# VH-VL binders against Basement membrane proteoglycan (unc-52), part 9

Target 1, 184 residues: Basement membrane proteoglycan (unc-52), of Caenorhabditis elegans (q06561r450to633)
Amino acid sequence: KDRLMFAGDAEGVTISDIEERTIDRNTPFSFFKTGYLTFDGTTDGVAKYWRLPQRFLGDKVTAYGGKMEFEIEFSGSGHHSSEPMVVLKGNQNILVHRVRNQEHVLRSDSPVRITVETYETNYEQLNGAAATREDLLMVLADLDAFLIRATHVAHQTSTSLGDVSWEIAVDRYTPDGLALEVEQ

## First folded at step 18 (VH-VL)

Design j7 (from j6 with light chain S30T)
Fold by ESMFold2, look of step 18:
Structure j7 (fold): chain C 184 residues (1-184), chain A 117 residues (1-117), chain B 108 residues (1-108)
Amino acid sequence: as target 1 above (184 residues)
Amino acid sequence: QVQLQQWGAGLLKPSETLSLTCAVYGGTFEGYYWTWFRQPPGKGLEWIGEIYHRGSTNYNPSLRGRVSISVDTSKKQFSLKLRSVNAADTAVYYCARGRYYQWFDSWGQGTLVTVSS
Amino acid sequence: EIVLTQSPGTLSLSPGERATLSCRASQSVTWSYLAWYQQTPGQAPRLLIYGASHRATGIPDRFSGSGSGTDFTLTISRLEPEDFVVYFCQQYSYTPYTFGPGTKVDIK
């Protein structure tokens, strides 16, 4: 249900590093590319992330079994970033999603739609260990940060985010549709 | 605790279609990539392809055009079809459960498929 | 396609000895997405290690993995009688996912 359309407005999105040590609240964005939030600023050698606004945070347990989708585009050259594409932080835990085959999937000046279904099987801990269902549900129960990678290649000249959506699960088994998501 | 049980015909003639089914017991079906492998006698394993529980597939390019994988979420089963078989398709075929990050913690018992000349 | 090679092809050791098995990739394995399996002839593989160094559930701590980039190692600190089987590495960084040819750990 939650969506960001970027029709001339950043809708509360900011830019930060992965640890949120630096959050730029006054980043000049452009909207020349219809439906996208674009940042043309010079990279300072620090990987940057789109930091999603408050409405994507808090108690998101009902998103388990649903999906997050967004579009990305960048311009630039050089080696691909080793940073995760999606970072979820909550309840003192961090889970990440890394895109398989990213060098083939992500190419300069070629917009791509990324879909990540909200199952533990699509996430891992920062150290590469598997995420458990318990890990994911705990992160979703009190989500503190939702970051999407903005720096994709070494010599990047622009980066864009578009059509962000996060929906609840649709195909869960009834009557026990959230049985695996229930916590006391 | 998850168990995979597989079945299908083990003897085929050239040009026939190989068809195997794998049933999943004792674990979650959602969120996993249901995968087929094969291992020719005395050789290493070859990844055939995967199917996500919602039906999207990814196949080894070496078999693309001959392979299809399907899933029946209500039965917790997934199936392999390999068309136009020949002697090079003789192998033990395995089903397995994979995450998005494709290491495989659970395997079926294996099915020897022999393609006679 | 990433080609995996393993050395040695056969490793002849006695029970109680330390085994060191090597896996080399034809190109870098991103994020160290490399797994190790053991396989008894006629049976399905058993996962030992994923992510180069993470032990799978229920695997004894005598099995450990290390490495990054193109070079990976499986170590068995003290060989038990059941460990004299074949070991494969597998990469999952890039499709098609590929396996090494195997190292047989053989009793001397």
Scores: ipSAE 0.716, ipTM 0.853, lowest interface PAE 1.2, mean pLDDT 88
Fold by ESMFold2, fold request of step 19:
Structure j7 (fold): chain C 184 residues (1-184), chain A 117 residues (1-117), chain B 108 residues (1-108)
Amino acid sequence: as target 1 above (184 residues)
Amino acid sequence: QVQLQQWGAGLLKPSETLSLTCAVYGGTFEGYYWTWFRQPPGKGLEWIGEIYHRGSTNYNPSLRGRVSISVDTSKKQFSLKLRSVNAADTAVYYCARGRYYQWFDSWGQGTLVTVSS
Amino acid sequence: EIVLTQSPGTLSLSPGERATLSCRASQSVTWSYLAWYQQTPGQAPRLLIYGASHRATGIPDRFSGSGSGTDFTLTISRLEPEDFVVYFCQQYSYTPYTFGPGTKVDIK
């Protein structure tokens, strides 16, 4: 099970755009909210993402059938972003998760916990086409990026990420019969 | 190739509880949102609700308080209960397989439920 | 709740003609999460298109979808005899998920 708890440290998280063309490795984060990594800098009108550190990357096939969880909070107003909430990149493929009913789920100054189980049925291609199990397993086999949306509304003044975890599946629930476990 | 087969009583009296079950064959059960719809005669489809394979549910607010959906993962089945039926509940009921993004490529054969007076 | 309307209610055409069916939403359908189904009376719906424009597995390429926001279109480029059935749209951006009232494609 991998976790980020942000007890006064960014734990290797950086901010980037979705294409990872601009990665700010020296972003001044704050930790005034216990358990959160907070950024209140300018987004330059470009959607920004929390970029998870190396330990969430590489061969993550054992995460299939498990779940990823994180908390988000933001301050701001205006229309909600049309960008995906989660972006997984691996083996030259990109899969995304878009939160259903996001205008109801995501409100200014109201922290929310997002849970996404690691099944292809919870992801899609960037263009909205269905993700297959083979697509997801290929991405997990050589995961190059794990991004979580940081820019949620048009006029955002602050964004925070907290309590990030990614757990593996209980063995009896894997469709492939591989030995998978929930790391708890 | 996934197949959905549904069954349950098709004739009810007012105030009874509608009970339907859907069995899933030829596919994985995990990761899907198992969904119920209804279609009154000559009318459009209405989404009733969904259950994730782990048991969390989401229902149409118009049926809140009367509807429950349950899942039995070991049998690869899910069930619909609709309490206190009346004539407006007469419809063909369908089960379907959904993803998180709710388009439905696999449907049960349908069950006509008639509520008599 | 997003209300879907479809036009026309009935579309009378001959085999080989192009059919164009319209679906309009009462508010924007986020990410173009709109699906199209066909339904033969007495049978379960059959998915044709999802995500406004993605053809479902096994659907012939004479079926195509387009649109965004509030206005969506299903096109059947060349009607086959089996296409003279009812078509309806469904949005899946916001709960409750809702369906249009249908367009019947009748043989002229």
Scores: ipSAE 0.763, ipTM 0.880, lowest interface PAE 1.0, mean pLDDT 89

Design j9 (from j3 with light chain T57E)
Fold by OpenDDE, fold request of step 19:
Structure j9 (fold): chain C 184 residues (1-184), chain A 117 residues (1-117), chain B 108 residues (1-108)
Amino acid sequence: as target 1 above (184 residues)
Amino acid sequence: QVQLQQWGAGLLKPSETLSLTCAVYGGTFEGYYWTWFRQPPGKGLEWIGEIYHRGSTNYNPSLRGRVSISVDTSKKQFSLKLRSVNAADTAVYYCARGRYYQWFDSWGQGTLVTVSS
Amino acid sequence: EIVLTQSPGTLSLSPGERATLSCRASQSVSWSYLAWYQQTPGQAPRLLIYGASYRAEGIPDRFSGSGSGTDFTLTISRLEPEDFVVYFCQQYSYTPYTFGPGTKVDIK
């Protein structure tokens, strides 16, 4: 299980756009909220993402079937971002997770835990096309980007990330194909 | 290749509880949001609710007080209960397979449930 | 909830003709999360299109979908005898997920 907790250090997390172009490199993070990495700044432009560090990248095939969790909090107002919450890139493929019913899930100054189990059914291609198991496994086989959306509303002044975890599952062969169990 | 088969009582009296079960064959159960629908005669479809293979549920607010969906992952089955039925609950009920993004590529054969005194 | 309407209610055409079906939403359907289904009387719906424009597996290429926002279209380029049934649109951008009332394609 990969886990990311913040205690006064960004732990290699950076801010980027969806194309992984580093942005706001000179803007320091803050750690006023216990357990959180905080970015203070307006996000009235292109959607920004938390780019997770190297330990979340590489061969992550064993994460299939595992639970991904993270906590987010933001301050701001306006309409919710239409950009995906999670972006996984690997082997020249991109899969995204868009949180349904965002308007009821994400509220200003109200921490929320997001859970995404690592199945193709919980992801889609960027254009909305269905993701296949093969697509997801291909991405996980050489994961080179793991992005969590940092911009949540149109007029945002602060955003925080905390308690990121990604379970590692164990795969087994079944007549129906690859089946994976989460180690507990 | 996945197939859904459903069964349950098709004739009820008012105030009784509708109970239907759907079994999944030929495909994986994990990762999907198993969903119930109903279709009154000559009308469109109504989304009743969904259940994830781990048991989390979401219901249509119009039925939330009366509806309960359960899952048995070991049997690859999920069930619908609708309490306190009345004539307005008369419909063909369908189970279906959905993803997090709720379009539905596999459906049960449907079960006509008639509520009459 | 998002209310979907469909037009026309009934479409009368002959085999080989082009069919154009409309689905309109009471508010914008985010991410074009709209699906089309075909339903033969006495049978369960069959998924044709998802994401407004993507054909489901096994669906013939004579079926195509387009549109965004509040207006969506299902097109059947050349009607086959088995296509003369009912078609429903469905949005999945907001709960509760809702269906249109359907368009019946009748043989002229």
Scores: ipSAE 0.916, ipTM 0.958, lowest interface PAE 0.5, mean pLDDT 94
Fold by OpenDDE, look of step 18:
Structure j9 (fold): chain C 184 residues (1-184), chain A 117 residues (1-117), chain B 108 residues (1-108)
Amino acid sequence: as target 1 above (184 residues)
Amino acid sequence: QVQLQQWGAGLLKPSETLSLTCAVYGGTFEGYYWTWFRQPPGKGLEWIGEIYHRGSTNYNPSLRGRVSISVDTSKKQFSLKLRSVNAADTAVYYCARGRYYQWFDSWGQGTLVTVSS
Amino acid sequence: EIVLTQSPGTLSLSPGERATLSCRASQSVSWSYLAWYQQTPGQAPRLLIYGASYRAEGIPDRFSGSGSGTDFTLTISRLEPEDFVVYFCQQYSYTPYTFGPGTKVDIK
């Protein structure tokens, strides 16, 4: 299980746009909120993402069927971002997770835990096309980017990320299909 | 290819509980939102509710309080219960397979449920 | 909830003709999360299009979808005899997920 716990250190997390064209490695983060990584700043323009560190990247095939969780909080107003909440890049493929009913889920100054189980059915291609199991496994086989959306509303003044975890599952073949167990 | 087969009683009296079961064959059960719909005669479809393979549920507010959906992952089955039925609940009921993004690519054959005194 | 309307209610055409079906939403459908289904009387719906424009597996290319926001269109480029049935649109941007009332394609 891969985990991020913030205690006065960004733990290698950086901020960029979805295309990772502008990677800011010197972004001043704050840690006023216990257990959170906080970015104070306006988010006018292109949506920003938290870029997870190297330990979340590489061969992550065993994460298939596992639970991804993180907690987010933001301050601000305006319309919600239409950009994906989670972006996985690997083997020149991109899969994204958009949170359904996000306007009812995400509110200013209200922390929320997001859970995404690692199945192709919980992802889609960037253009909205369906993701296949093969697509997801290809991405996981050589994961080179793990992004979590940091921009949530049009007029955002602060955004925080906390308690990031990604379970590793063990695949087991059964006559009824693939059985997945979380590795302890 | 995945197939859904459903069964249950099709004739009920008012105030009785509708009970239907859907079984999934030829596909994986995990990772999907198993969903129930109904379609009154000559009318459109209504979303009843869904259950994830792990058991989390969401229901249509119009039916909340009367609807219960359960899942048995070991059997790859999920069930619908609708309590206190009346004539307005007469419809063809369908089970379906959905992803997180709720379009539905596989459907049961449908079960006509008639509520009559 | 998002209310979907469809027009026309009935579309009378001949085999080989082009069919254009409209679906309108009471509010914007985020991310173009709009699906189209075909339903033969006595049968379950069959998914044709998802994401407004993507054909489901096994769906012939004579079916196509377009649109965004509140206005969506299903086009059948050349009607086949088996296409003369009912078509529904469905939004999945917000719960409860809702369907249009349907458009019936009749043989002229």
Scores: ipSAE 0.907, ipTM 0.951, lowest interface PAE 0.5, mean pLDDT 94
Fold by OpenDDE, fold request of step 19:
Structure j9 (fold): chain C 184 residues (1-184), chain A 117 residues (1-117), chain B 108 residues (1-108)
Amino acid sequence: as target 1 above (184 residues)
Amino acid sequence: QVQLQQWGAGLLKPSETLSLTCAVYGGTFEGYYWTWFRQPPGKGLEWIGEIYHRGSTNYNPSLRGRVSISVDTSKKQFSLKLRSVNAADTAVYYCARGRYYQWFDSWGQGTLVTVSS
Amino acid sequence: EIVLTQSPGTLSLSPGERATLSCRASQSVSWSYLAWYQQTPGQAPRLLIYGASYRAEGIPDRFSGSGSGTDFTLTISRLEPEDFVVYFCQQYSYTPYTFGPGTKVDIK
């Protein structure tokens, strides 16, 4: 299980756009909220993401079927971002998770835990096309980017990330369980 | 190819509880949001509710007070209960396979449920 | 809830002709989360299109979908005899997920 907790250090987390271009590099993070990494600043414009550190990357095939969790909190107003909450990149493939009913899930100054189980059914391609098991396994086989959305509303003044975890599901699934199913 | 087979009583009296079960064959059960629909004769489809294989549920607010959906992952089955039925609940009921994003590529054969005195 | 309407209610055409079906939403459908289904009387719906424009597996290329926001279209480029049935649109952007009332394609 990969775990990321914050205690006065960013632990290698950076802010980037969906293309993984590092932004706001000179803006210091704050740690006033216990267990959270906080970015204070306006997020108008292009959606910003928390780029997770190297320990979350590489061969993550054993994470298939495992539970991904993290906590987010933000302050602000305006319409919710239409950009995906989670972005996984690997082997020139991109899979994303968009949170359904996010208008009811994400509210200003209200911490929330997001859970995404690592199945292709919980992801889609960036353009909205369906994700296959092969797609997900290819991404997990050489995961080179793990992004969590930091911009949640149009007029955001602060955003926080906390308690990131990703289960390794090797004890729950066999190699046969990761085999591709052909549906006719 | 995944197949859904459903069964349950098709004739009920008012105030009784509708009970249907759907079984999944030829595909994985984990990772999907298993869903129930109904379609009154000659009308469109109504979303009743969904259940994740882990057991989390969401229901249509129009039916929330009367609907319960359950899952048995070990059997690859999920069930629908609709309490206090009346004539307006007469419809063909369908189970279906959905993802987190609720479009449905696999459906049960449907079960006509008639509520009559 | 998002209310979907479809037009026309009935579309009368001949085999080989082009069919254009419309689905309109009472409010914007986020991410174009709109699906189209075909239903033969006495059978369960059959998924044709998801995400407004993506054909489901095994669906012939004569079926295509387009649109965004509140207006969506299903096009059947060349009607086959088996295509003269009912078509429904469905949004999965907001709970409760809802269907349109359907368009019946009749043979002229």
Scores: ipSAE 0.918, ipTM 0.958, lowest interface PAE 0.5, mean pLDDT 94
Fold by ESMFold2, fold request of step 19:
Structure j9 (fold): chain C 184 residues (1-184), chain A 117 residues (1-117), chain B 108 residues (1-108)
Amino acid sequence: as target 1 above (184 residues)
Amino acid sequence: QVQLQQWGAGLLKPSETLSLTCAVYGGTFEGYYWTWFRQPPGKGLEWIGEIYHRGSTNYNPSLRGRVSISVDTSKKQFSLKLRSVNAADTAVYYCARGRYYQWFDSWGQGTLVTVSS
Amino acid sequence: EIVLTQSPGTLSLSPGERATLSCRASQSVSWSYLAWYQQTPGQAPRLLIYGASYRAEGIPDRFSGSGSGTDFTLTISRLEPEDFVVYFCQQYSYTPYTFGPGTKVDIK
């Protein structure tokens, strides 16, 4: 249900570090690439995150069994960041998604669509321990932050976020399957 | 507790197609990466490939041209086909349940597949 | 492809002793995405450890894992009769996911 299309507006997206200690509310974004929010000049070794607006936060239990999708693109070189791609914070807990094979998936100047279905099997705790269904449902029940990684490589010159969406299970269609209902 | 039960023919001739099926009992099917392995006699395990419950697949490059994995969500089953077998394909084949982060906490009982000379 | 090696190939010990098993990767295993399995002959593997150091559900605390980068260790603090079987490490950082050749723990 929730979507960001970036038609010349940041739609409430800001940039922060993973701890949200520094939130750049006046960041000069560029919109020259249609459908993207672009930020130039990210710093080496300090992971920055696209911080999603309130419409993606709060009670999001109905998103369980759905999927989140977004496009990313970056320009730069060097070693890939070891930081998580997605960070969800809620009820004093943090769950993350780390993209497997990211060095193959993420290439400079090559946009990629990232899809993460909202099941605990696709997330882990920040320290790498397994996420349980209870963990994920508790985080979703009072979601305080939804961060998407913006800093991907050591010598990055540009980063872009596009076409962000988060669908609930009932809105999904598969040719060979049935959509899941959210457990409550 | 989830249980995996597998079946299929255990004796093949060279050039035939290996076909195994794994059924999933006592757990959720959704969200998991349904995986096949093989273990040649006296050797280590080899990851064959995986299928997500929605049908997307990822295969070991060493088998990519010969392997296919399919899923039947309505029956909670997934299947392995390996075409053009030869003696090197003789192994115990296992199905397993994986998460996105691929450690495997549930395994099928194993099926010995022998390819005759 | 990440090649895993294990040492020793066979570890001869008595019940009650501490076992230390080594797994080495040909290149760094990102995020310590390394698992350990126990396998009784004729049976499927049993997951012991994931993420280098987290015990799987139902695994007794005599099993512990440690390590990072290219070097990983499984420790069994006090061997019980059922522990005299084969142990494999497995990396899941990069496809294809790969397994070590195994360490057999034999009764001395």
Scores: ipSAE 0.703, ipTM 0.857, lowest interface PAE 1.2, mean pLDDT 89

Design j9 (from j3 with light chain T57E)
Fold by ESMFold2, fold request of step 19:
Structure j9 (fold): chain C 184 residues (1-184), chain A 117 residues (1-117), chain B 108 residues (1-108)
Amino acid sequence: as target 1 above (184 residues)
Amino acid sequence: QVQLQQWGAGLLKPSETLSLTCAVYGGTFEGYYWTWFRQPPGKGLEWIGEIYHRGSTNYNPSLRGRVSISVDTSKKQFSLKLRSVNAADTAVYYCARGRYYQWFDSWGQGTLVTVSS
Amino acid sequence: EIVLTQSPGTLSLSPGERATLSCRASQSVSWSYLAWYQQTPGQAPRLLIYGASYRAEGIPDRFSGSGSGTDFTLTISRLEPEDFVVYFCQQYSYTPYTFGPGTKVDIK
């Protein structure tokens, strides 16, 4: 339901910085790799993010306890970015996900599937403080931005995003056989 | 608020399998990385590995091939098995609750496991 | 593997004094993912600090942490009788997650 397949179309994805001060709506994307959105522009020293379209925004409380998944691939070399991989903004709050062991997970010309389950335990505040369940639910209740990192290494020549999905569910499966809302 | 209680046999002979279980009370089980540590006598802590509530695991490479961690989400329990033990495996073993970012705010009471000669 | 070292091994002080404990990593700890724990002999560790500088829930404000990269510090501004135990650091940037050997804060 909430998927981006990139079958020759960017599907409303744009490029921005983390603050969304610049949003590049005329970015030339290529679709050489089936199922991927590719940007071959040079880096200018500013970290860039894939900015997801409106259908991933708004009231997303039903995504709590679900998962987001996407594929990334890049070409390039140099030190890895210190920027978060996922940025969620809502209700004037920002939560981020930073990938553990990213230097071992992310390698040039090697596609990687990233999965982040929608629990506060997988996020932190931008400054590194722990996220609470209340923080995450407030962000999800009025989600203003969903950003995925596009700049991964210092000397990047291309970056790709593929197969974006976010599981949205009112009820979730639980091992006890009941679909229940998770409580803090 | 959350409490972890652990149990299992504390005296083993060489080549036996260490088996410990940790039960979680007073909190949610979902979203956490349920973790085992050990502390040999007079030495520091060693991270053994973790299991996510959905069953994915990460282990310390030093124990790879001997260790397995399992989870039973309906009972809110997770377990450690360490095969082919020897005297070097004598330690206090701890379970703990971790987030994706692995700092540990809740610990079990510890279980001394002694491996005889 | 990131090796953590701590200094001093033992710190002899009196109640009311300031304690400064050092932790050094063999390589940079990304995002300052470093935690500090205290441990009373025979008991499980207690988390004091995470992210190099954030106090865990319920930790008194006499405990503070600082540092980045390879050098980290735990400060206890005024030692209380219950603070004369062992303290160790732990990094969580890279697996396997590793712990320092500890600093014992001992009563003079």
Scores: ipSAE 0.680, ipTM 0.851, lowest interface PAE 1.4, mean pLDDT 89
Fold by ESMFold2, fold request of step 19:
Structure j9 (fold): chain C 184 residues (1-184), chain A 117 residues (1-117), chain B 108 residues (1-108)
Amino acid sequence: as target 1 above (184 residues)
Amino acid sequence: QVQLQQWGAGLLKPSETLSLTCAVYGGTFEGYYWTWFRQPPGKGLEWIGEIYHRGSTNYNPSLRGRVSISVDTSKKQFSLKLRSVNAADTAVYYCARGRYYQWFDSWGQGTLVTVSS
Amino acid sequence: EIVLTQSPGTLSLSPGERATLSCRASQSVSWSYLAWYQQTPGQAPRLLIYGASYRAEGIPDRFSGSGSGTDFTLTISRLEPEDFVVYFCQQYSYTPYTFGPGTKVDIK
């Protein structure tokens, strides 16, 4: 199970845009809220993402079927972002997760826990086409980016990321296909 | 290809509980959102609700309080219960397979449920 | 709740003709969160299009979808004998997820 606790440390998380063309490695983060990484600055009009550190990358095929979980909170107003909540990049492919009914799920100053099980049925290609199991396994086999959305609304004044975890399963064969056991 | 087969009682009296079961054959059970719909005669489809393979549910607010959906992962089955039925609940009921993004690529054969008044 | 309207109610055409079916939403729907289905009388629906424009697996190339916002279109480029059935749209942007009343494509 890989985890980020944010106990006074960013643990290698940085901020970037979705293409990773601009990566801010010197962002001053706040840790006043226990268990959260907080950015209180304004954006430059470009949607920003929490960029997860190397230990969440590489060969992550054993995460298939496991639970990915994190908490978010933001302060601000205006129209919700149309950007994906989670972006996975690997083997020259990009898969995204968009939160269903996000205008009802995400509210200013109201923390929410996001849980996404690592199945292709919970992801889309960047262009909106359905993801296949092969697509997801290829991305996981050589994961080179794991981004979580940081900019949620048009006039955002702060954004926070908390308690990131990703369950790693140990492979076990079954007659109907690969079944991954979640390791606690 | 995945196939959905559904069964249950087709004739009910008012106040009874509608109970339907859908079995999933072929394909993967995990990761999908197992869904129920109904279609009253001569009318459009109505989304009843869904259950994720691990058991979390979402229901149409118009039926909340009367509806429950359950899943049995060992049997690859999921079930619909609708309590306190009346004549307005007469419809063809369908089970379906959905992704997180709720479009539906596989459907059961349908079960006509008639509630006598 | 988003109400979907479809026009025309019945579309009378001959085999080989092009069919254009419309779906209009009472409120803006993400154009990528709209699906089209085919339903033969007495049978379950069959998914044709999802995300407004992507063909479902195994759907012939003669079916295509387009549109965004409140206005969406299903096009059948050349009607085959099996295409003279009912078609309906479905939105999945907001709960409860809703369906249109259908357009019947009938032989002239």
Scores: ipSAE 0.695, ipTM 0.839, lowest interface PAE 1.1, mean pLDDT 87

